# VH-VL binders against q9umr5: the designs that were tried, part 44

Target 1, 268 residues: q9umr5
Amino acid sequence: SYKPVIVVHGLFDSSYSFRHLLEYINETHPGTVVTVLDLFDGRESLRPLWEQVQGFREAVVPIMAKAPQGVHLICYSQGGLVCRALLSVMDDHNVDSFISLSSPQMGQYGDTDYLKWLFPTSMRSNLYRICYSPWGQEFSICNYWHDPHHDDLYLNASSFLALINGERDHPNATVWRKNFLRVGHLVLIGGPDDGVITPWQSSFFGFYDANETVLEMEEQLVYLRDSFGLKTLLARGAIVRCPMAGISHTAWHSNRTLYETCIEPWLS

## First folded at step 16 (VH-VL)

Design pm14
Fold by ESMFold2, look of step 16:
Structure pm14 (fold): chain C 268 residues (1-268), chain A 122 residues (1-122), chain B 112 residues (1-112)
Amino acid sequence: as target 1 above (268 residues)
Amino acid sequence: QVQLVQSGAEVKKPGSSVKVSCKASGGPFSDYAISWVRQAPGQGLEYLGYIIPIFGTARYNEKFKGRVTITADKSTSTAYMELSSLRSEDTAVYYCARGSYDSTGYEPFDYWGQGTMVTVSS
Amino acid sequence: DVVMTQSPLSLPVTLGQPASISCRSSQSLVYSDGNTYLYWFQQRPGQSPRRLIYKVSNRDSGVPDRFSGSGSGTDFTLKISRVEAEDVGVYYCMQGTKWPFTFGQGTKLEIK
């Protein structure tokens, strides 16, 4: 029998978006219990990420309790940040595979197609002014906004990303790292044609330096200091990197080749 | 100079809804917090919620239990606050306010509307 | 919610004398960025509120230097060194550190 799969959606999303992914799982892994968590849909996905983490935590606890052999997480876009926070804050999670579908794991710095509903003109150079304030931090986009030209403001004002990345000291850092390291595999999925995640390498823990040059995961301070366990996971062989070109942001969960190559092998 | 002009006074029956507008002129609108506060007669200030129009969604004080809806129309630089299921206790002056940016960052409540009296009576 | 408690609630003052208004929060107002998001507002009779002081001690432009703010952590004070007739009104503190952002009850300042 296959481990249950829990799906966590992204910004402006709903459970219907995953209908193709559900069919792929049903075809290749018949009998798998798949739960798409239908929380924080649409505009509710802009609520503070810590509120979303709390809500998703409450929903996953009974599912994990009923599956003593473990569960898998498939977490899309903003949902991958929610899932990573869950793995840190839950002392008792039993997640085997954490599958991160094009998630902005090191943050976002881009005027993107889906942000154009929010930003009718280009705004990326100006967002730091409100995002790095208590008023801005009440919105999920600002919780992972990472302006490489104002990194000191990011480090001090981020209420979410700088904490789960271990970029700012906090009393739970040791416990969060221990909890995160209980995951069996971290599967990182993304690609250069995503069009939304900026830089797209954020899905692989890469990010811009101050000149907007992308530094890969192994060049990031959070990796080098092993602040939340990336170096440890990589040394265990627990990090799987699965880049794929030709997939736009809304298509990651509806591409069969992507599913067969990057997702299916990890749904034991 | 930035100016916030609110819609006129309203008299409403219990159980109905009211929608107050707040039109900004003379300055930018989209990337500022537009806040709504109220003041019952002879009472202090109470924060209802705020919208940052560029995000297209608002934060609400849970005290109002989903009765308040805050929206913005970027094309007209107008914010709206709608309060439903009105009670006599909702009788108050309702203010909108916009923040500003300075050398220390974002600061709230720099510009205030003139206020809109909403009276709820049978 | 963070509770903001002002004292006194009523403050009659003789013209030309100093006035002091206290504001206490139920938890620290120091944010992760090191800033303290504590504000003071004045509401003259029949008018909308006006911001006087931002982030504890920073005077807004056009606010007379007889107004000063001070404090840290949970305890804050607004002082008027010499009360003038135009200072009549209600003074509110507000915290902007933790949502929902909250106001004190107000302090009504009147000339004796």
Scores: ipSAE 0.824, ipTM 0.924, lowest interface PAE 0.8, mean pLDDT 92
Fold by OpenDDE, fold request of step 17:
Structure pm14 (fold): chain C 268 residues (1-268), chain A 122 residues (1-122), chain B 112 residues (1-112)
Amino acid sequence: as target 1 above (268 residues)
Amino acid sequence: QVQLVQSGAEVKKPGSSVKVSCKASGGPFSDYAISWVRQAPGQGLEYLGYIIPIFGTARYNEKFKGRVTITADKSTSTAYMELSSLRSEDTAVYYCARGSYDSTGYEPFDYWGQGTMVTVSS
Amino acid sequence: DVVMTQSPLSLPVTLGQPASISCRSSQSLVYSDGNTYLYWFQQRPGQSPRRLIYKVSNRDSGVPDRFSGSGSGTDFTLKISRVEAEDVGVYYCMQGTKWPFTFGQGTKLEIK
């Protein structure tokens, strides 16, 4: 039998968005128990990410307990960060494949046309003001806002991303790294035509430097320092990078070609 | 100068709902937190919640158990606070306030509305 | 929730004399960024509250220098070096470090 699949949705999303993915999984891996977690849907997805991590943890623990052979995680967009944090805080998870589906793993710094409704005044350059405050950090978006021009504020005020990345020292850094390294495979999916994740390379742990030049994963301090185990995972062949062009952000979970190429191989 | 102008006094029956408005003028609206606090007669200040309009959702004090709804209309630079299932204990002056940004960072409650008296009585 | 405790709750003061209000938090108010988000507000009779101090010791624009804030961790103090008639009102401390953000009970300053 196939290992159970747990799906975590993204910002302003719901379980309904994954109807096509469920169909694909059922078709190619019949009998697979797929659970799309219906937590923090819609506007509730703006709640602090640590709160979400706790909620999702409560939901996945019983699923994992019933699947001693392991489970697969498919985590979309913001959900990818939730899942990474989840795997960092759980010392007994049994995740075989962690599939990060177009997630801003290294953070977000953008106000693309797709997000114009959220950033109508193109306030990308000013969002650090509210986000790097206690008031801003109560919203998920600010929890992974990564302003390359205000790195000091990010490192000190980010209550989520900077911590799970090990970019700021904290007492759980060693343990979280150990826990995260329990994952069998880290599958990173994203692409240049996403239109939301900015930069799109964030899905592959790439990100802007102070000049807004995109650096690759191997150039990032978190990798060089192996602060949360990224370098170790790469060294043991546990990281899979699956870039794909021509896919918009809202289509990652519904595109058949993407599923067959980047998701399906890791559901066995 | 930034100004916050609130709607007028309200008299409500128990069990009904009230919606107070707070119109901001003289400055930016979307990326500043608008906070709502209330003060019962002769009592202290109580934090209800706040909204950052650009995000479109609010953070609530769970003490109110879902009775408070805070919204914002970016097109009119107006924030709203709705309180449902009104009780006599909800009789209070309700204030909106907006933050600002200076060299030390973002700071809330720099500007205050004039307050809206809400009286709940049978 | 973080409990903010002010003392005294009533503060009668003679004009020209100094005043001191204490505010204690049930836990440290130091945020991850190293800042302490402790605020002081003044509310004169019949008026809206007014922010006096932000982040423990920073005076807002227009606040007289006779007002000063100090403290660290869990213990904070608002001082008025020379109380004036216009200082009559209720003073509140507030923490903005941990949600839900909470106020002290208030201290009523009156002239003897």
Scores: ipSAE 0.935, ipTM 0.972, lowest interface PAE 0.5, mean pLDDT 95
Fold by OpenDDE, look of step 16:
Structure pm14 (fold): chain C 268 residues (1-268), chain A 122 residues (1-122), chain B 112 residues (1-112)
Amino acid sequence: as target 1 above (268 residues)
Amino acid sequence: QVQLVQSGAEVKKPGSSVKVSCKASGGPFSDYAISWVRQAPGQGLEYLGYIIPIFGTARYNEKFKGRVTITADKSTSTAYMELSSLRSEDTAVYYCARGSYDSTGYEPFDYWGQGTMVTVSS
Amino acid sequence: DVVMTQSPLSLPVTLGQPASISCRSSQSLVYSDGNTYLYWFQQRPGQSPRRLIYKVSNRDSGVPDRFSGSGSGTDFTLKISRVEAEDVGVYYCMQGTKWPFTFGQGTKLEIK
């Protein structure tokens, strides 16, 4: 039988968004038990990511316990960060494939059209002011806001991304790395036409330098230092990069071609 | 200069709801946290929650068990605090306050409203 | 929740004499950025609270220099070097490091 699939949604999202994905999985892998976690939907997705990690952990633990052979995670957008953190804090997870579906794995820095309704003003340049404060860090958006022009503030004030990245020293860094490395495969999915994840390369652990030049994963300090295991995963062939053009952010979970090319191969 | 003007005093029955407004003027609104604090007669200050209008949602003190709803209307630069299922112990002066930015970052509670007295009595 | 404990709760002071208020937190108020988000507020009778001190020791504009804040970690102090009649009111400490943000009980300063 197929391993269970657990799905984690993104910002301002819900389980309903994955109805097509469920259909695809059911069609191609009949009998697969798919659980779309209906937690922190809508505006509740703005709650602190660590709170979300705890909630999702409570939900996935019993699923994992019933699946000794392992499970697959499909985590979309913000959910990808939640899942990465989840795998970092769980010393006994049994995740075979962690599929990061257009997630800002290296953070977000941009106010694209998708976010303009949330940020009506050009907040990209100024959002650091509120985000890198205790008040701002109580919101998920700020937890992975990565301002390349204020790296010092990011490193010191980010209560989530900087920690799971191991960019800031903390007592759990070694253990979190060990835990995360339990994953069988890390499948990174994203693309240039996403329109939300900024830069889109963040889905592949690429990100801006101080001049807003995008650097690839292998150029990032987190990789070079192997702070949370990226270098190790790559070395053992556990990282899969699946870029795809022509897919908007809200279509990653509902595109059949994307599913067949980037997701389906890892659900066996 | 920044000013916060709150709505007038309210007298409510137990079980009802009250909605207090806080209109901000004299500066930007969207990226400043609006905090709500209350003070029962002769008692101390209690943090209810706060909203950063650009995020469109608030952070709540869980002590209130979901009875508090904080919203913001960016078009009118007005924040609202609604408290439902009112009890006599909810009798208090309710304050809104706004933060500010300095060279070092965000600092809360730089400006305060005049307060709104809410009396809950049968 | 972080518990903020002020002492004393009542502070009678003679005009011109110094005053000192203690605030202790149940855990460290040092944030990840190295700052300590401890605030002091003054509330005069019949008025809204007013922020006096932010981040332990920074005076707000318009706050007389007779007010000073100090401390670190879990122990903080507000001092008034020479109490004046206008200083009558209740003083509160507040932590903004960990949600939910919490106030001390307040210290009522009165003139003897």
Scores: ipSAE 0.926, ipTM 0.968, lowest interface PAE 0.5, mean pLDDT 95

Design pm15
Fold by ESMFold2, fold request of step 17:
Structure pm15 (fold): chain C 268 residues (1-268), chain A 122 residues (1-122), chain B 112 residues (1-112)
Amino acid sequence: as target 1 above (268 residues)
Amino acid sequence: QVQLVQSGAEVKKPGSSVKVSCKASGGSFSDYAISWVRQAPGQGLEYLGYIIPIFGTARYNEKFKGRVTITADKSTSTAYMELSSLRSEDTAVYYCARGSYDSTGYEPFDYWGQGTMVTVSS
Amino acid sequence: DVVMTQSPLSLPVTLGQPASISCRSSQSLVYSDGNTYLYWFQQRPGQSPRRLIYKVSNRDSGVPDRFSGSGSGTDFTLKISRVEAEDVGVYYCMQGTKWPFTFGQGTKLEIK
């Protein structure tokens, strides 16, 4: 039978948002146990990402223990960062497919349509001022805010993203890399019409340089230094890139073509 | 000049709720931490929590979580602190405060409201 | 929680003489960015607190030169070089490195 699937939601989200994804899985992989984790819903999704990682870890442990053959993770938006941190901090995880569904893996730098409800006026050039302070770092958005024009502040003040990317030295860097590399496949999903993730290539570990030119994954220092295992995974044939145009941020988990093309093949 | 003006003193019975307002004028509001601090008579300062209005949610000191709600209205530049299930030990002056930005980044507690006395008596 | 301990809790001082207030934290206040988020506040009788010093040693605008802050790691000091009558009040240190951010107990400065 099929490996259990664990679903982790994003910013301002809840388990209900994944009802269509659950239907697709049931149709193509009948009998699959799917758990959509109902933690940090709505505004609770703005709590510090390390608090969310701890809470999701506690929920995931018994599910993984019941499935010695392994599990799959489907992690949406901000949830993809939570899941990547889980894979780093858990030395006993048994994740086969980590499916990152339009997640800001290299960070976020934009006043996008989804975040417009939060930020109705453009302020991306000034948000670093509070985000790169202890007051700002108590909110999840600031944990992965990546201002390409203040890279020194990002590298030193980020309490989350700079650490899980191995961009700042810390005593757990070697262990976290080892743990992350235990994943079977890294499935990266996203696209140019997302409208929220900025740059959208962040979902594929791409990001802006200081001129706001997008450098792709293989051009990033985190890849070149293999700081948390991306180069090793790619060489192993374990990275799957599945870009798809025409999908807005809120539609990734409710698009059947996306499911069939990018998700379904990895749920065995 | 930046000013923080709080709502007036309140006298409350145990078990009820109080909502204190903090209106900012003379400066920006939405991208600052608006903090709430209390001071019981003859006692020191105690941090309740803070909101960054642009994020629309607050960070709470766990000792008050479940009883305190901090909100903000960006359109009126007003923050609110509501404390429920009031007890006699909640008798205190409640302050709001806003930070500021300088060349080195964000610094907290630059501007303080005048304080709001909340008295809880049986 | 980070515990902030002030010493002394009561500080009688003769006008014109120096005053020194100690603040000790239960853990280092150095943040990952290299900054130390230690603050000093003054509360005059019947008034709201006023920030005096930010990030250990930086004096706020309008704060007299007689106030200075120093220290590192876990040990911090506020000094007043010559106490004036207007300096009467309670002084608080506060850490902003680790949530929940916490205040010291306060030091009441009074003229003897």
Scores: ipSAE 0.827, ipTM 0.915, lowest interface PAE 0.9, mean pLDDT 91
Fold by ESMFold2, fold request of step 17:
Structure pm15 (fold): chain C 268 residues (1-268), chain A 122 residues (1-122), chain B 112 residues (1-112)
Amino acid sequence: as target 1 above (268 residues)
Amino acid sequence: QVQLVQSGAEVKKPGSSVKVSCKASGGSFSDYAISWVRQAPGQGLEYLGYIIPIFGTARYNEKFKGRVTITADKSTSTAYMELSSLRSEDTAVYYCARGSYDSTGYEPFDYWGQGTMVTVSS
Amino acid sequence: DVVMTQSPLSLPVTLGQPASISCRSSQSLVYSDGNTYLYWFQQRPGQSPRRLIYKVSNRDSGVPDRFSGSGSGTDFTLKISRVEAEDVGVYYCMQGTKWPFTFGQGTKLEIK
């Protein structure tokens, strides 16, 4: 009775991380077919995001074909960017709810807990130098790195985020917007205590201006120009914003209250 | 003064593996691309792959699919290239190289190691 | 993969005369940022390669001004206005626009 659910993991992650989420779905919506995609695990999650999108696309096609009534996506952290790109490049997707679970939708700019884990010293002001080069763009972190102090470099060198946001002209922009707009609901989840996504409002399509002041989704040029369909989705009542304080980055998929409040209502 | 010093020459049997080191001195290590390139005797340059040590993973030329492993140790500023299932055609000089930053970005292959001869023979 | 084709592969030159090496790519090397990631390297006999020219036409420090790079899109040229004895070696072009990054076959410059 319930639509199948497809789960896409984040950076340095694997399918095992979602065992509690699977438990919650089984308990509240018995009989739901849930597939946690076991692709690009661990260090493979650093591969270029377009390579990951291609691999996940191949995995979701047969699942969607077997479920003509539609499917739901739950996409965590970096996985939310993979899923948004999937929805743009797939002419034939049948996704009802796209649930973006603490994903850096407008990019990442910060020496965060897991970037400090990768980088023993503060590095956010310098990373643009390699990220905005062909050598850096071969790694997923650089595909969504968004330095607000070097926005011209971001706009011209990004091989992924600037394209799926419609921030740089490309021949597929109109088709990608059309495809993305086929979703039934966009469910945005995140919160101020995440500790990794920087700014945390990136999970809600907010981001820094050049002074590191956060502009919310409705203040972003990509929203105002409706470059990939955010304004259209909001106008038709398809965007759900579900912020929750007190949840760290690795705990979003293992918090029962978060699941019941922000996820369960959208798993029809 | 940036210096890249590689480990010494190796003679290996077919089917075995070799691991070449590349120790950097004279600057930052972790935020550069450390590349590996080889040159068979009398032949041209061939790109094996590269690592950016801050990301802890490498990109590989698919030609060497599954035979090359590139790693880095940030604490010792040393990169490593391991080539497995050696064949006679893997006989070559293996170079490491590091880029540099200019005023607007990253430029590759500014500094080169001295090269490491690997000979594969029975 | 982007194929890089050099011409000629062997280049005998009289001292003091000009030399010209061609490099063609199988697709445009212009990146989305407007840069063309085309490089030239020199390898003298018995030595490691040395970067000579970066991004088509920019001379690395310590490279004599008799070396110049030019070109755009898919067609690139390295010129030496007056060949000196120290210029003997093999010259390689390389593209850094699309992974895997690739080298040309090399051009061996010799003095007649």
Scores: ipSAE 0.845, ipTM 0.922, lowest interface PAE 0.8, mean pLDDT 92
Fold by OpenDDE, fold request of step 17:
Structure pm15 (fold): chain C 268 residues (1-268), chain A 122 residues (1-122), chain B 112 residues (1-112)
Amino acid sequence: as target 1 above (268 residues)
Amino acid sequence: QVQLVQSGAEVKKPGSSVKVSCKASGGSFSDYAISWVRQAPGQGLEYLGYIIPIFGTARYNEKFKGRVTITADKSTSTAYMELSSLRSEDTAVYYCARGSYDSTGYEPFDYWGQGTMVTVSS
Amino acid sequence: DVVMTQSPLSLPVTLGQPASISCRSSQSLVYSDGNTYLYWFQQRPGQSPRRLIYKVSNRDSGVPDRFSGSGSGTDFTLKISRVEAEDVGVYYCMQGTKWPFTFGQGTKLEIK
């Protein structure tokens, strides 16, 4: 039998958004128990990410307990960060494949048309002011806002991303790294035509430097320092990178070709 | 130059709802936190919640167990605070306040509304 | 929730004399960025509150220099070097480090 699949949605999503994904999984892996977690849906997805992590943890623990052979995680967009944090705080998770589906794993710094829906004006350059404050950090978007021009503020004020990345020292860094390294495979999915994740390379742990030049994962300090285990995972062949062009952000979970190419191989 | 003007006094019966408005003028609206604080007669200040309009949602003090709803209309630069299932204990002056930015970052409560008295009585 | 405790709750002061208000938090108010988000507010009779001090010791514009804030961690103090008649009112401390943000009980400053 196939390992259970747990799906974590992104910002403003609901379980309904993943109906196609469920269809694909059922078709290609019949009998798979797929659970789309309906937690923090819609506007509730703006709640602090640590709060979400706790909620999702409570939901996945019983699922994992019933699947001693392991489970797969498919985590979309913001959900990918939630899942990474989840795997960092859980010392007993049994996740085989962690599929990060177009997630801003290295943060977000953009106000694309998609984000302009949320931010009616271009505020990319100024969002650091509110986001890197206690008031801003009570919202999920600010928890992974990564302003390359205000790196000091990011490192010090980011209450989520900087911590799970091990970019800021904290007493749980070693344990979180150990926990995260329990994952069998880290499957990173994203692409240049996403239109939301900015830069799109963030889905592959790439990100801007101070000049807004995109550096790859291997050039990032978190990798070089192996602060949360990326270097170790890569060394043991546990990281899979699956870039795909021609996929918009809202289509990652509904595109059949993407599913067959990037998701399906890791559900066995 | 920034001003917050709140709606007028309200008299409500227990179990009803009240919605107080706070119109901001003299500055931008979307990227500032609008906080709501209340003060019962002769009592201290209590933080109800706040909204950052660009995010479209508010952060609430769980003490109120979902009775408070804070919204913002960016087109009119107006924030709203609705309190439902009113009780006599909800009798208070309700204040809105807005933050500001300086060279060191965001600072809340730089500007205050004049307050709105809400009286809950049978 | 973080509990903010002010003392005294009533503060009668003679004009021209100094005043001191204590505010203690139930836990450290140091945020991850190293800042301490402790605020002091003044509320004169019949008026809206007014922010006096932000981040422990920074005076807002228009606040007389006779007002000063100090402290660290969990212990904070607002001082008035020379109390004036216009200083009559209630003073509140507030923490903005951990949600929900909370106020002290208030200290009522009166002239003897």
Scores: ipSAE 0.935, ipTM 0.971, lowest interface PAE 0.5, mean pLDDT 95

